# VHH binders against Toll-like receptor 5 (TLR5), part 1

Scores and structures below are computed, not measured.

Target 1, 146 residues: Toll-like receptor 5 (TLR5), of Homo sapiens (Human) (o60602r691to836)
Amino acid sequence: YKYDAYLCFSSKDFTWVQNALLKHLDTQYSDQNRFNLCFEERDFVPGENRIANIQDAIWNSRKIVCLVSRHFLRDGWCLEAFSYAQGRCLSDLNSALIMVVVGSLSQYQLMKHQSIRGFVQKQQYLRWPEDLQDVGWFLHKLSQQI
Structure headers, positions and changes below count from the first letter of each chain, unless a header shows other numbers; antibody chains are not in Kabat numbers.
F, E and O are the ipSAE of ESMFold2-Fast, ESMFold2 and OpenDDE, as the mean of both directions, binder to target and target to binder. V2 is 0.75 times the mean of E and O plus 0.25 times the DockQ between their complexes.
[cut] marks letters that were taken out.
Atom coordinates printed by the task and the answers are left out, and those that the model quotes come from them; centres of patches stay.

## First folded at step 4 (VHH; framework vhh_8cml_1)

Design a3 (from G3 with V99P)
Fold by ESMFold2-Fast, scan of step 4:
Structure a3 (fold): chain B 146 residues (1-146), chain A 122 residues (1-122)
Amino acid sequence: as target 1 above (146 residues)
Amino acid sequence: EVQLVESGGGLVQPGGSLRLSCAASGFTFSDYAMGWFRQAPGQEREFVALISWSGGSTDYSDSAKGRFTISRDNAKNTVYLQMNSLKPEDTGVYFCAAPEYIYDSSGTYDYWGQGTQVTVSS
């Protein structure tokens, strides 16, 4: 694979994603970081069809990590990427998709979206920790799944 | 523009109670952790309490544990500090604070209110 993971998130969350995840995981932010990550803001090809870029990122990454926030759930492209990643998981018969819920989203709010409902029902997702003391542990755990 | 406005301070006797409120505007309140800090005359600002963006996690300074309760109402964009068993050493200006980044529970605070005075005196 070209990338260890494709990191799918809403552009409205970019500042948070950069500070919470990219600076700690992505080799292009620090040579001490572990993973070669793909994300839209840096790695998508300017002028190309957005869906083609999403499909390319999904097929060229070992894992797909979706950061599911309120903004993600309101973004049609994010939900499309999630659905496409699920299609790849079925095709490859592997667990390539990692769902991480961030913010104060209730189970009820998550269940409203058909694209993610299966993961919510099976409880096959991680929650971003609300306690600072759990963040380091969480990043280590996420890293083990990538 | 982020705005935090504290209220509820006042003068109370030792052993008394006060409830502080902080009204937030200019940002998506339910996505931010919120903290309370205080500053006594001639002292540095000190941490009092922290509440996560959903209210599912709270943390307190050693001096506040067992006496103070932080809570929030995300529908009203308001964070509260219920202070019980107040002592003269609790006297100070109480500040509401928010971090720079959404979903950040690190306790690093970048946005501050004007403060509300709490005086515990017989």
Scores: ipSAE 0.250, ipTM 0.626, lowest interface PAE 3.5, mean pLDDT 87

Design a4 (from G3 with V99R)
Fold by ESMFold2-Fast, scan of step 4:
Formats: C-alpha cells, structure tokens, sequence
Structure a4 (fold): chain B 146 residues (1-146), chain A 122 residues (1-122)
C-alpha cells in the first residue's frame, strides 16, 4: 500500500487532529514517528474531484482511520467516506476500517447515524480518552491496530 | 480462552465490608479498563466502578462514592473492589467487566465474568 493509513476527519477538527495525532504518528511531522499517513489537507490531488481523492486514499491505504466527532457526523463527505470504506471491508473481508470516537458522543447519539450504526452495534470502535494520562498509551494502542 | 473470574462475595451484616477480586486471563490485562457492575434481584444491571488501564483514573456511581474503592494489580492480572459500609441495597450479583480504550461508565464492555453473589442482611 502507498500509505499505512488514511486519516478521515472533519476539516473543523484539523487543528485538534494535527496536535493530537499527526505530530505523534505521521513521519512527515517527525522522523521519529511510525506511519506514512494520508489526509485531505496535505495529500489530496488538486486536479481530482473530492470523491476521486477519497476513493484513491481508501484503496491506497492499508487502514482507514475515521475520527468520528460531532463535526464528522454533520459532514456529508466524512459519512460518504465511511460508507465507501465499509464497502472495501466487505469486498476484501478485512478489518481495514478503524473507527475512533472523539468527544462527548453517547452510544444513543452514535446509533442515530445509519452510516456508522453497524460499527456501533458490533462495538467496533475506540474512544479517544478524556484522561490525559491515557493519551500516550492510547496512541500506542492505535498504532498497533494500524 | 478469555476468562474473568470473580471471588470474594458472601453474606455480611449491614455496616460490614467485603473485598471482591477478579482474576483475568486470555488477554493483555494492562491494555484494558476494568469495571464492576451489579444486578440486584428484579432490577437492571447497573454500573458501580471503573478503573483505567494504568490505575491512574477511577470513576464511581453515586451510590458507591465514598464507600467503595476500585484498584488493580497489573502484575497479578487482578482488579479489586473494596466495599465498606455495606447496606442492604448493595445486595446483588457483582460482575467484573473488561473494556479496551473506552473510558466511560456507559460504554459497552468486551468481556464479562459470571458474577459473585453479595448479600447484605442481618
């Protein structure tokens, strides 16, 4: 694969994602980091339409990591990317999609969204920890799933 | 393969104390948050206490705060619930549960024990 993971998140979360994940995981932020990541703000091709870039990112990445926040759930492109990634998982019979819930989203709120409901029902999601002591450990564990 | 085995339940008088233990096997214990839940006769299962993977953070239900203490020993793959000032309302089957990454009391848990009976009665 061209990328270890495609990181799918709402543009409204970019500052948080950059500080919380990209600076710690992405090799282009530090040579001490582990992963060659793909994300829209840096890696999407200007000449392609957005759906083509999303599809390319999903098929050229070993894993798809979706950061599901309140902003993600209100972003049609994020939900479309999640659905497309699920399609790839069904075609390959692989657990390529990693769902990470960020922020104060209850199971009830997550269950309202058809695109992610299957993952919620199967408990196939991780929660970003609210305790700062657990963040470093969480990043290590997320890294093991990528 | 994955097992959570509770022990330490029994009959105690109101005001008494019990220490419950949960021995875990078949998974990397230090990677999991551990919780205690209870189910009283004729009632729904309710959350009691949660401890993070490192033991650095704990959460308690309102009924458990100030009376119960959750702790863990990662070297022994065991989580504990020290219960003090027990009341008849604390009677129920106490379940140990394991959850990866989820640091909240309302989330779903990956593994469950079979439970240990706690009866508070004179």
Amino acid sequence: as target 1 above (146 residues)
Amino acid sequence: EVQLVESGGGLVQPGGSLRLSCAASGFTFSDYAMGWFRQAPGQEREFVALISWSGGSTDYSDSAKGRFTISRDNAKNTVYLQMNSLKPEDTGVYFCAAREYIYDSSGTYDYWGQGTQVTVSS
Scores: ipSAE 0.000, ipTM 0.162, lowest interface PAE 12.1, mean pLDDT 82

Design a5 (from G3 with V99K)
Fold by ESMFold2-Fast, scan of step 4:
Structure a5 (fold): chain B 146 residues (1-146), chain A 122 residues (1-122)
Amino acid sequence: as target 1 above (146 residues)
Amino acid sequence: EVQLVESGGGLVQPGGSLRLSCAASGFTFSDYAMGWFRQAPGQEREFVALISWSGGSTDYSDSAKGRFTISRDNAKNTVYLQMNSLKPEDTGVYFCAAKEYIYDSSGTYDYWGQGTQVTVSS
């Protein structure tokens, strides 16, 4: 695979994702970091349509990490990427999709979205910790799944 | 400019009721969870109630359960706290707070109102 993981998130969450994840996980932010990551703002090809870039990112990454916030759930392209990643998991017979819920979204709110309901019903998601003290542990846990 | 403006506080007798309102402006209200907190003199702010962006989920402190009801009207950019069976220990300044999502902190909120005084006294 070209990338260890594709990070799928809403562009409205970019500043948070950069500070919370990219600076700690992505090798291009620090040589002390572990993973070669792909994300839209840096790695997508100008002039190609967005769905082609999403499909290429999904197939060229070992894992797909979706950061599901309120903004993600209101972004049709994020939901499309999630659905496409689920299709790849079935085709490859492997657990490539990692769902991370960010913010105070309840299980009931998540269940309103058909694209993610299966993951929500099976509780197959991680929650970003509310306690700052748990962030280091959470990043270690996420790293083990990538 | 972001503003949260509380209203509806006042003096009430034990066993009485009050409805607090918080009018929000300057941000996309429906993207924020809304909470109510209270503070007595010399005490830390304590959590009272929380409502999710859609109103589909609510949380309450143990002291508020069964007596208080939080609700919101996204069309009016307003969150409410209906307080019933008020007790003297409910006395304090009640603050409205807004939270988009959790980055790197426990229990912190992005925006706070100025507060409204609730006094429960015979």
Scores: ipSAE 0.000, ipTM 0.128, lowest interface PAE 13.2, mean pLDDT 81

Design b1 (from G3 with E100D)
Fold by ESMFold2-Fast, scan of step 4:
Structure b1 (fold): chain B 146 residues (1-146), chain A 122 residues (1-122)
Amino acid sequence: as target 1 above (146 residues)
Amino acid sequence: EVQLVESGGGLVQPGGSLRLSCAASGFTFSDYAMGWFRQAPGQEREFVALISWSGGSTDYSDSAKGRFTISRDNAKNTVYLQMNSLKPEDTGVYFCAAVDYIYDSSGTYDYWGQGTQVTVSS
């Protein structure tokens, strides 16, 4: 694979993703970091078809990490990317898709979205910690799944 | 329109107490973590305390630990800072701030209030 993981998130969450995840995980931010990551804001080809870029990111990454926030759930491109990634997992018979729930989203709110409902019903997701003291441990746990 | 309005600041003697309030409007308060920051004249803004969206987790600066308590009332869209054993070093403008997700107490916040002055002087 070209990338260890593709990070799929809403552009409205970029500042948070950069500081919480990219600075700690992505080799382009620090040579001490572990993973060669792909994300839209840096790695997508300017002027190219957006769906083609999403498909290329998904097929060229070992894992797909979806950061499911309230903004993600209101973004049609994010939901489309999730569905496409889930389709690849079924085709390859592997567990490439990692769902991370961010923020105050309840089980009830998550269940409203058909694109992610299957993962929610099986409780196949990680939840970003409310406790700042748990962030380091959570990043370690996420790293083990990538 | 998003608004954060602080109140409860004032002049107090060393060793005294104050309770600050921050009333939020224009967004879904229960979805946001809330923080308190302060800034003294000629100093950088510094983190004081943080509370998660549910109120289930709190974090404090070293100077605030044991003296200050952050709390929230999601039904009233209000966050509080109870300040005990106040010292002259606590003097500054106190700001409340809102953020969707916690990653670092000193990180980027989405919304800020205009602040309330706290002066600790004999």
Scores: ipSAE 0.587, ipTM 0.782, lowest interface PAE 1.7, mean pLDDT 89

Design b2 (from G3 with E100Q)
Fold by ESMFold2-Fast, scan of step 4:
Structure b2 (fold): chain B 146 residues (1-146), chain A 122 residues (1-122)
Amino acid sequence: as target 1 above (146 residues)
Amino acid sequence: EVQLVESGGGLVQPGGSLRLSCAASGFTFSDYAMGWFRQAPGQEREFVALISWSGGSTDYSDSAKGRFTISRDNAKNTVYLQMNSLKPEDTGVYFCAAVQYIYDSSGTYDYWGQGTQVTVSS
């Protein structure tokens, strides 16, 4: 794979993703970080079809990490990327998709979305910690999934 | 318009107590973690306390541990800081701040109040 993981998130969450995840995980932010990551704002090809870029990111990455916030659930492209990643998991029979729930989303709110409902029902997701003290351990746990 | 309005500051003697309040409007308060910061004259702003969006988790600076308690009332869109055993070193302008997703106590916050003055002197 070209990338260890594709990070799929809403552009409205970019500042948080950069500070919480990219600065600590992505080798382009620090050579001491572990992973060669792909994300839209840096790695997508300008002027190319967005669908093609999403598909290329998914197929060229070992894992797909979806950061499911309220903004993600309101973004049609994010939901389509999630669905496409699920399709890849079914096609190659692996656990490539990692769902991370971010913020105050309840089980009830998550269950309203057809695209993610199966992951929610099976409890196949990680939740970004409310406790600041758990952030370091969460990043370690996420790293082990990638 | 997003607003955070602090109140409850004032002059108090060492060993005294104050309760600060921060009233939030213009955003979905229950989706945000809330923090308190302070700034003394000639010094940079420092972290004091943080409470998660649900109120289920709190974090404190070493100077605040055991003396200060952060709490929130999501029905009233208000965050509080109960300050006990106040010391002259606690003097400063106290700011409340909101962040949607926590990752670091000193990280980037989305919204800031204008501050309320706390003076601890004999």
Scores: ipSAE 0.612, ipTM 0.792, lowest interface PAE 1.6, mean pLDDT 89

Design b3 (from G3 with E100S)
Fold by ESMFold2-Fast, scan of step 4:
Structure b3 (fold): chain B 146 residues (1-146), chain A 122 residues (1-122)
Amino acid sequence: as target 1 above (146 residues)
Amino acid sequence: EVQLVESGGGLVQPGGSLRLSCAASGFTFSDYAMGWFRQAPGQEREFVALISWSGGSTDYSDSAKGRFTISRDNAKNTVYLQMNSLKPEDTGVYFCAAVSYIYDSSGTYDYWGQGTQVTVSS
């Protein structure tokens, strides 16, 4: 694969994702980091078909990590990316999709979304820690799944 | 639509206490981490305290640890800063701020209040 993981998140979460995740995991932010990540803000081709960029990211990455926030759930492109990644998982018979729930989203709120409902019902997701002290451990745990 | 309104500032003697409040409206308060910042005369705005969206996690600047306590009441859409053992160096305008997620104390905040003046002087 070209990338260790495609990190799918809402553009409204970019500042948070950059500071909490990218600076600690992505080799382009530091040569001490472990993973070659793909994400839209840097790696998608401006002005090109967004569907094609999403599909290319998904097929060229070993894992797909979706950061499911309220912004993600309101973003049609994020939900399409999640659905497409599920399709790849089914084709490969592989657990390539990693769902990370971010923020105060309740079980009830997550269950409203058809695209992610299966993952929610099976408890097949990680929750981003609310306690800043737990972020380091969480990043280690996420890294083990990539 | 979005509004953060601070209150509780004032003049207090060294060693005194003040409780600041920040009333929020126009957004889903329980989805936001809430912070307090201050700006001393002639200085840049600095971080004071942060509380996670549920209140389960708090973070403090070194100068605030042991003296200040941040808390929130999601039913009332209000965040508080209890300041004890106040010192002259705590003088400044105190600002309430909201951010969608807690990731670090230096992060960019989505909403800011207008501030409330705290003066610690004899």
Scores: ipSAE 0.094, ipTM 0.447, lowest interface PAE 4.3, mean pLDDT 84

Design b4 (from G3 with E100T)
Fold by ESMFold2-Fast, scan of step 4:
Structure b4 (fold): chain B 146 residues (1-146), chain A 122 residues (1-122)
Amino acid sequence: as target 1 above (146 residues)
Amino acid sequence: EVQLVESGGGLVQPGGSLRLSCAASGFTFSDYAMGWFRQAPGQEREFVALISWSGGSTDYSDSAKGRFTISRDNAKNTVYLQMNSLKPEDTGVYFCAAVTYIYDSSGTYDYWGQGTQVTVSS
């Protein structure tokens, strides 16, 4: 694979993603970091079809990490990327999709979205910790799954 | 339409206590972590205390630990800071702030109040 993971998130969350995840995981932010990550704002090809870029990111990454926030759930492109990643997992008989829930989203709110409902029902997701002291442990756990 | 309104500040003697309140409106309060910050004249704004959206987790600066208690009432859309054993060094304008998902106590907050003055002096 070209990338260790494709990081799929709403552009409205970019500042948070950069500070919480990219600065700690992505080799382009620090040579002390572990993973070669792909994300839209840096790695997508300008002027190319967005669907083609999403598909290329999914097929060229070992894992797909979706940061499911309120903004993600309101973003049709994010939901489409999640659905496409699920299709790849089924096609390849692997578990390439990692769902991370961010913020105060309830089970009810998550269950409203058909594309993610299966992961919610099967408890196949991680939650970003409420306790700041758990952030380091969470990043370690996420790193082990990538 | 979003507002955070601090109250409860004032003048107090060293060793005294104050309880600050921050009333929130214009957003879904229970979706946000709430923090307290303070700023003394000529100094940078510094973190004091943080409480998670559910109230299940709290975090404190070293100077606040053991003396201050942060709490919230999601039914009343209010966050509180109980300050005990106040010292002259606690003097400053106290701000409440709201953030949806946090990675660091001093990270970027979405909304800020206008502040309430706390003066600890003899």
Scores: ipSAE 0.529, ipTM 0.750, lowest interface PAE 1.9, mean pLDDT 88

Design c1 (from G3 with Y101W)
Fold by ESMFold2-Fast, scan of step 4:
Structure c1 (fold): chain B 146 residues (1-146), chain A 122 residues (1-122)
Amino acid sequence: as target 1 above (146 residues)
Amino acid sequence: EVQLVESGGGLVQPGGSLRLSCAASGFTFSDYAMGWFRQAPGQEREFVALISWSGGSTDYSDSAKGRFTISRDNAKNTVYLQMNSLKPEDTGVYFCAAVEWIYDSSGTYDYWGQGTQVTVSS
């Protein structure tokens, strides 16, 4: 694979994702980091349509990590990307999709979104820790999933 | 319109106590972590305390540990900072801040109040 993971998130969450995840995981932010990551803001090709870029990112990455926030759930492109990644998992019978839930979203709230409902029903997601002391351990756990 | 309004500041003697309040409006308070920061004249804002969206987790700066307690009332859209054993070094403008995602105590916050002055002086 070209990338260890494609990081799919709402553009409204970019500052958070950069500081919480990219600076700790992506080799382009630090030579001490572990993964070659793909994300829209840096890696999508100008002049090509967004659907083609999303599909390219999904098929050229070993894993797809979706950061499911309130903003993600209100973003049609994020939900489309999730559905497409889920489709890849089904067609290839591989566990390529990693869902990370951020913030106060309950299972009940997540279940209201048809695009992710199947994944939520199987309880196949990680939850970003509420306790700051657990953030380091969570990043280690996420790294093991990638 | 998003608004954070701090209150409860004032002048207090060393060893005294104050309780700060921050009333939030214009957003879903229970979805946000709430923090307290302070700033002395000519200095950068520094982190004081943080409480998670549910109230189940708290974090404190080294200077605040054991003396300050952060709490919240989601039904009243209010976060509190109980300050005990106050020292002259605690003097500053105290700001309330809200963030939907927290990764580090000094990270980026979405909303800020205008602050309330705390002066610890004999």
Scores: ipSAE 0.545, ipTM 0.757, lowest interface PAE 1.9, mean pLDDT 88

Design c2 (from G3 with Y101F)
Fold by ESMFold2-Fast, scan of step 4:
Structure c2 (fold): chain B 146 residues (1-146), chain A 122 residues (1-122)
Amino acid sequence: as target 1 above (146 residues)
Amino acid sequence: EVQLVESGGGLVQPGGSLRLSCAASGFTFSDYAMGWFRQAPGQEREFVALISWSGGSTDYSDSAKGRFTISRDNAKNTVYLQMNSLKPEDTGVYFCAAVEFIYDSSGTYDYWGQGTQVTVSS
């Protein structure tokens, strides 16, 4: 695979994602980091069809990490990317999709979205910790799954 | 449209107590972590306390630990800072701030109040 993981998130979450994850995980932010990550803001090809970029990112990454915030759930492209990643998981018969729920989203709110409902029903998702003391431990745990 | 309005500041003697309140409007309060910051004359703004969106997690600066307690009432869209054993060095303007996703206490905050003055003096 070209990338260890594709990070799928809403553009409205970029500042948080950069500071919480990219600066700690992505080798292009520091050579001390572990992973060659792909994300839209840096790695998508300008002027190309957006769905083609999403499909290329999904097929060229070992894992797909979806950062599911309330902004993600209001973004049609994020939801379509999630659905496409589920399709790849079924095709490969493996668990390439990692779902991380961020913020105050309840199971009820998550279940309202058809594209993620199956993943939510199986309770196969991680929650970003509310306790700041748990953030370092959570990043280590996420790194083990990538 | 979005507003954070602090209240409860005032003049108090060393060893006294004050309870600050911050009333929020214009956004879904229960989706946001809430913090308190302070700024003394000639100093930079510094972190004091943070509470998660649910109220299940809190974090404090070293100077606030054991003396200050942050709490929230999501039904009233209000965050509180109970300050006990106040010292002259606690003097400053206290600001309420809101952030949707936090990764540490210094994270980028989305909304800020105008502040309320706390003066600790004999």
Scores: ipSAE 0.581, ipTM 0.787, lowest interface PAE 1.8, mean pLDDT 89

Design d1 (from G3 with I102V)
Fold by ESMFold2-Fast, scan of step 4:
Structure d1 (fold): chain B 146 residues (1-146), chain A 122 residues (1-122)
Amino acid sequence: as target 1 above (146 residues)
Amino acid sequence: EVQLVESGGGLVQPGGSLRLSCAASGFTFSDYAMGWFRQAPGQEREFVALISWSGGSTDYSDSAKGRFTISRDNAKNTVYLQMNSLKPEDTGVYFCAAVEYVYDSSGTYDYWGQGTQVTVSS
């Protein structure tokens, strides 16, 4: 694969994603980091159709990490990208989709979205920790799934 | 628009106590983690305490640990900082801040209050 993972997230969460994840995981942010990541703001081709870029990111990445926040759930492109990734996940023998829930979202709020409901019902998602002391452990755990 | 309003500051003797409050409006308070920061004369702004959106997790700076307690009342849209065993080095402007997702205590916060002065003097 071209990328270890594609990070799918709402553009409204970019500052958080950059500081919480990219600076700790992505090799282009630090030579101490482990993964070659793909995300829209840096890696999508200017002037190309957004659907084509999303499809290319999904098929050229070993894993797809969806950062499901309140903003993600209100973003039609994020939900569409999740659906494409879900399609790949359902067709593969090994799951390519990693779902990370961010913020105060309850299971009830997550369940109302058909595109993610199946993943939520299986309880196969990670939650970003409320406790700052658990952030380092969480990053290690996420890294093991990538 | 979003507002965070601190209150409860004042002048106390070393060893004294103060309880700060921060009243929030203009956003869904229960979706945000709340932090307390301070800035002393001639010093950089520093992190003091953090409480998660549910109130289930709290974090403290080394200087605050064991002396300060952060708490919140989601029904009242208010976060509190109970400060005990105050020292002259605790003097500064205390302000609250709100962040939707926590990743680092010193990270970027979405909303900031105006601050309340705390002076610890013999």
Scores: ipSAE 0.590, ipTM 0.775, lowest interface PAE 1.6, mean pLDDT 88

Design d2 (from G3 with I102F)
Fold by ESMFold2-Fast, scan of step 4:
Structure d2 (fold): chain B 146 residues (1-146), chain A 122 residues (1-122)
Amino acid sequence: as target 1 above (146 residues)
Amino acid sequence: EVQLVESGGGLVQPGGSLRLSCAASGFTFSDYAMGWFRQAPGQEREFVALISWSGGSTDYSDSAKGRFTISRDNAKNTVYLQMNSLKPEDTGVYFCAAVEYFYDSSGTYDYWGQGTQVTVSS
């Protein structure tokens, strides 16, 4: 694979994603980081259509990490990317899709979205910790799944 | 639209106590973590305390630990800072701030109040 993971998130969350995840995981932010990551703001080709970029990112990444916030759930492209990643999981019969829930979203709010409902029902998601003391542990746990 | 209104500041003698309140409107308060920051004349704004969206997690600066307590009432859309054993170095403008999700205390906050003055002196 070209990338260890494709990070799919709402552009409204970019500043948070950069500080919480990219600076700690992505080799282009620090040579001490572990993963070669792909994300739209840096790695997508400006001249190509967005669906082609999303599909290329999904098929050229070992894992797809979706950062599911309320902004993600209101973003049609994020939900489409989640659906395409599920399609790849069915083709590969593996757990390529990692769902990370961010913020105060309840299980019932998550269950309202057809695209992610299966992951919610199966409890196949991680929650970003509410306690700052747990952030380091969480990053280690996420890293083990990538 | 969005509004954070601080109150409870004032003049107090060293060793005294004050309780600051911050009333929030224009957003779903229970979805946001709430922080308190302060700024003394000629100094940078500094972190004081943080409380998670549920109230289940709190964090404090070293200066605040053991003396200050942050709490919230989601039914009243209000966050509080109880300040005990106040010292002259606690003097400053205290700001309420809201952030939807955080990774550390220095993270970018979405909304800020205008501040309330706290003066600790005789």
Scores: ipSAE 0.527, ipTM 0.758, lowest interface PAE 2.0, mean pLDDT 88

Design d3 (from G3 with I102M)
Fold by ESMFold2-Fast, scan of step 4:
Structure d3 (fold): chain B 146 residues (1-146), chain A 122 residues (1-122)
Amino acid sequence: as target 1 above (146 residues)
Amino acid sequence: EVQLVESGGGLVQPGGSLRLSCAASGFTFSDYAMGWFRQAPGQEREFVALISWSGGSTDYSDSAKGRFTISRDNAKNTVYLQMNSLKPEDTGVYFCAAVEYMYDSSGTYDYWGQGTQVTVSS
């Protein structure tokens, strides 16, 4: 694979993603980081079809990490990317999709979205911790799954 | 349209207590973590206390631990800071701030209030 993971998130969450994840995981932010990550703001080809970029990112990454926030759930492109990642998981017969829930979203709120309902029903997702003391452990756990 | 309005500041003698309030409007309060910061004259703004969106987790600066208590009432869209055993070095303008997703207590916050003055002096 070209990338260890494609990190799919709403552009409205970029500042949070940069500080919480990219600065700690992505090799282009620090030589001490572990992963060669792909994300839209840096790695997508300007002027190309957005759906083609999403498909290329999904097929060229070992894992797909979706940061499911309120903004993600209101973003049609994020939901489309999630659906395509699920399609790849079925095609490869492997679980390449990692769902991370961010913020105060309840299981009830998540269940309203058909695109993610299956993952929610099986409780196959990680939740970003409310307690800041758990953030370091969470990043370690996420890294183990990538 | 988003507003954070602090109140409860004032002049108090060393060893005294104050309760600060921050009333929020223009966003879904229960989805945001709330923090308190302070800024002393001629100094940079520093973190004081943080409470998660549910109220289930709190964090404090070393100077605030054991003396200050942060709490929130999601039904009233209000966050509080109870300050006990106040010291002259606690003097400053106290700001409330809101952030949708926490990663660090000193991280970037989405919304800020204008502040309320706290003066601890004889």
Scores: ipSAE 0.633, ipTM 0.806, lowest interface PAE 1.6, mean pLDDT 89

Design d4 (from G3 with I102T)
Fold by ESMFold2-Fast, scan of step 4:
Structure d4 (fold): chain B 146 residues (1-146), chain A 122 residues (1-122)
Amino acid sequence: as target 1 above (146 residues)
Amino acid sequence: EVQLVESGGGLVQPGGSLRLSCAASGFTFSDYAMGWFRQAPGQEREFVALISWSGGSTDYSDSAKGRFTISRDNAKNTVYLQMNSLKPEDTGVYFCAAVEYTYDSSGTYDYWGQGTQVTVSS
């Protein structure tokens, strides 16, 4: 695979994603980091069809990490990307899709969305820690999934 | 329109106590972590304390640990900072701030109040 993971998130969360994840995981932010990551803001081809870029990112990445926030759930392209990633997982023996829930989203709010409902019902997701002291070990846990 | 309105600042003697309040409106308060920052004249703004959206987790600067307590009341859309054993070094404008997702205490905050002055006489 070209990338260790494709990070799918709402553009409204970019500042958080950059500081919370990219600076700690992505090799282009630091040579001490472990993963070669793909994300839209840097790696998508300007002027190309967005659906083609999403499909290319999904098929050229070992894992797809979806950062499911309130903003993600209001973004049709994020939900469509989740569905495409889930489609790829149906052909794999191992799950390629990693769902990370961010913020105060309740079970009820997560269950409202057909695209993610199966992951929610099976509790097949990680939740970003509420306690800053847990961030370090959460990043370790996420790294083990990638 | 988002508003964060601080109150409770004032002049106190060293060793005294103050309780700051921050009333929030214009957003879903219970979805946001709330922080307190301070800034002395000519200094950079510094982190003081943070409380998670549920109130289940708190974080403090080294200078605040053991002396300050952050708390929140989600029913009243208010966050508090109880400050004990105040020192002249605690003098500054105290700002309330809101952030939807935390990653460290120095991270980017979404909304900021106008600040309230705390002066500890030496």
Scores: ipSAE 0.595, ipTM 0.787, lowest interface PAE 1.6, mean pLDDT 89

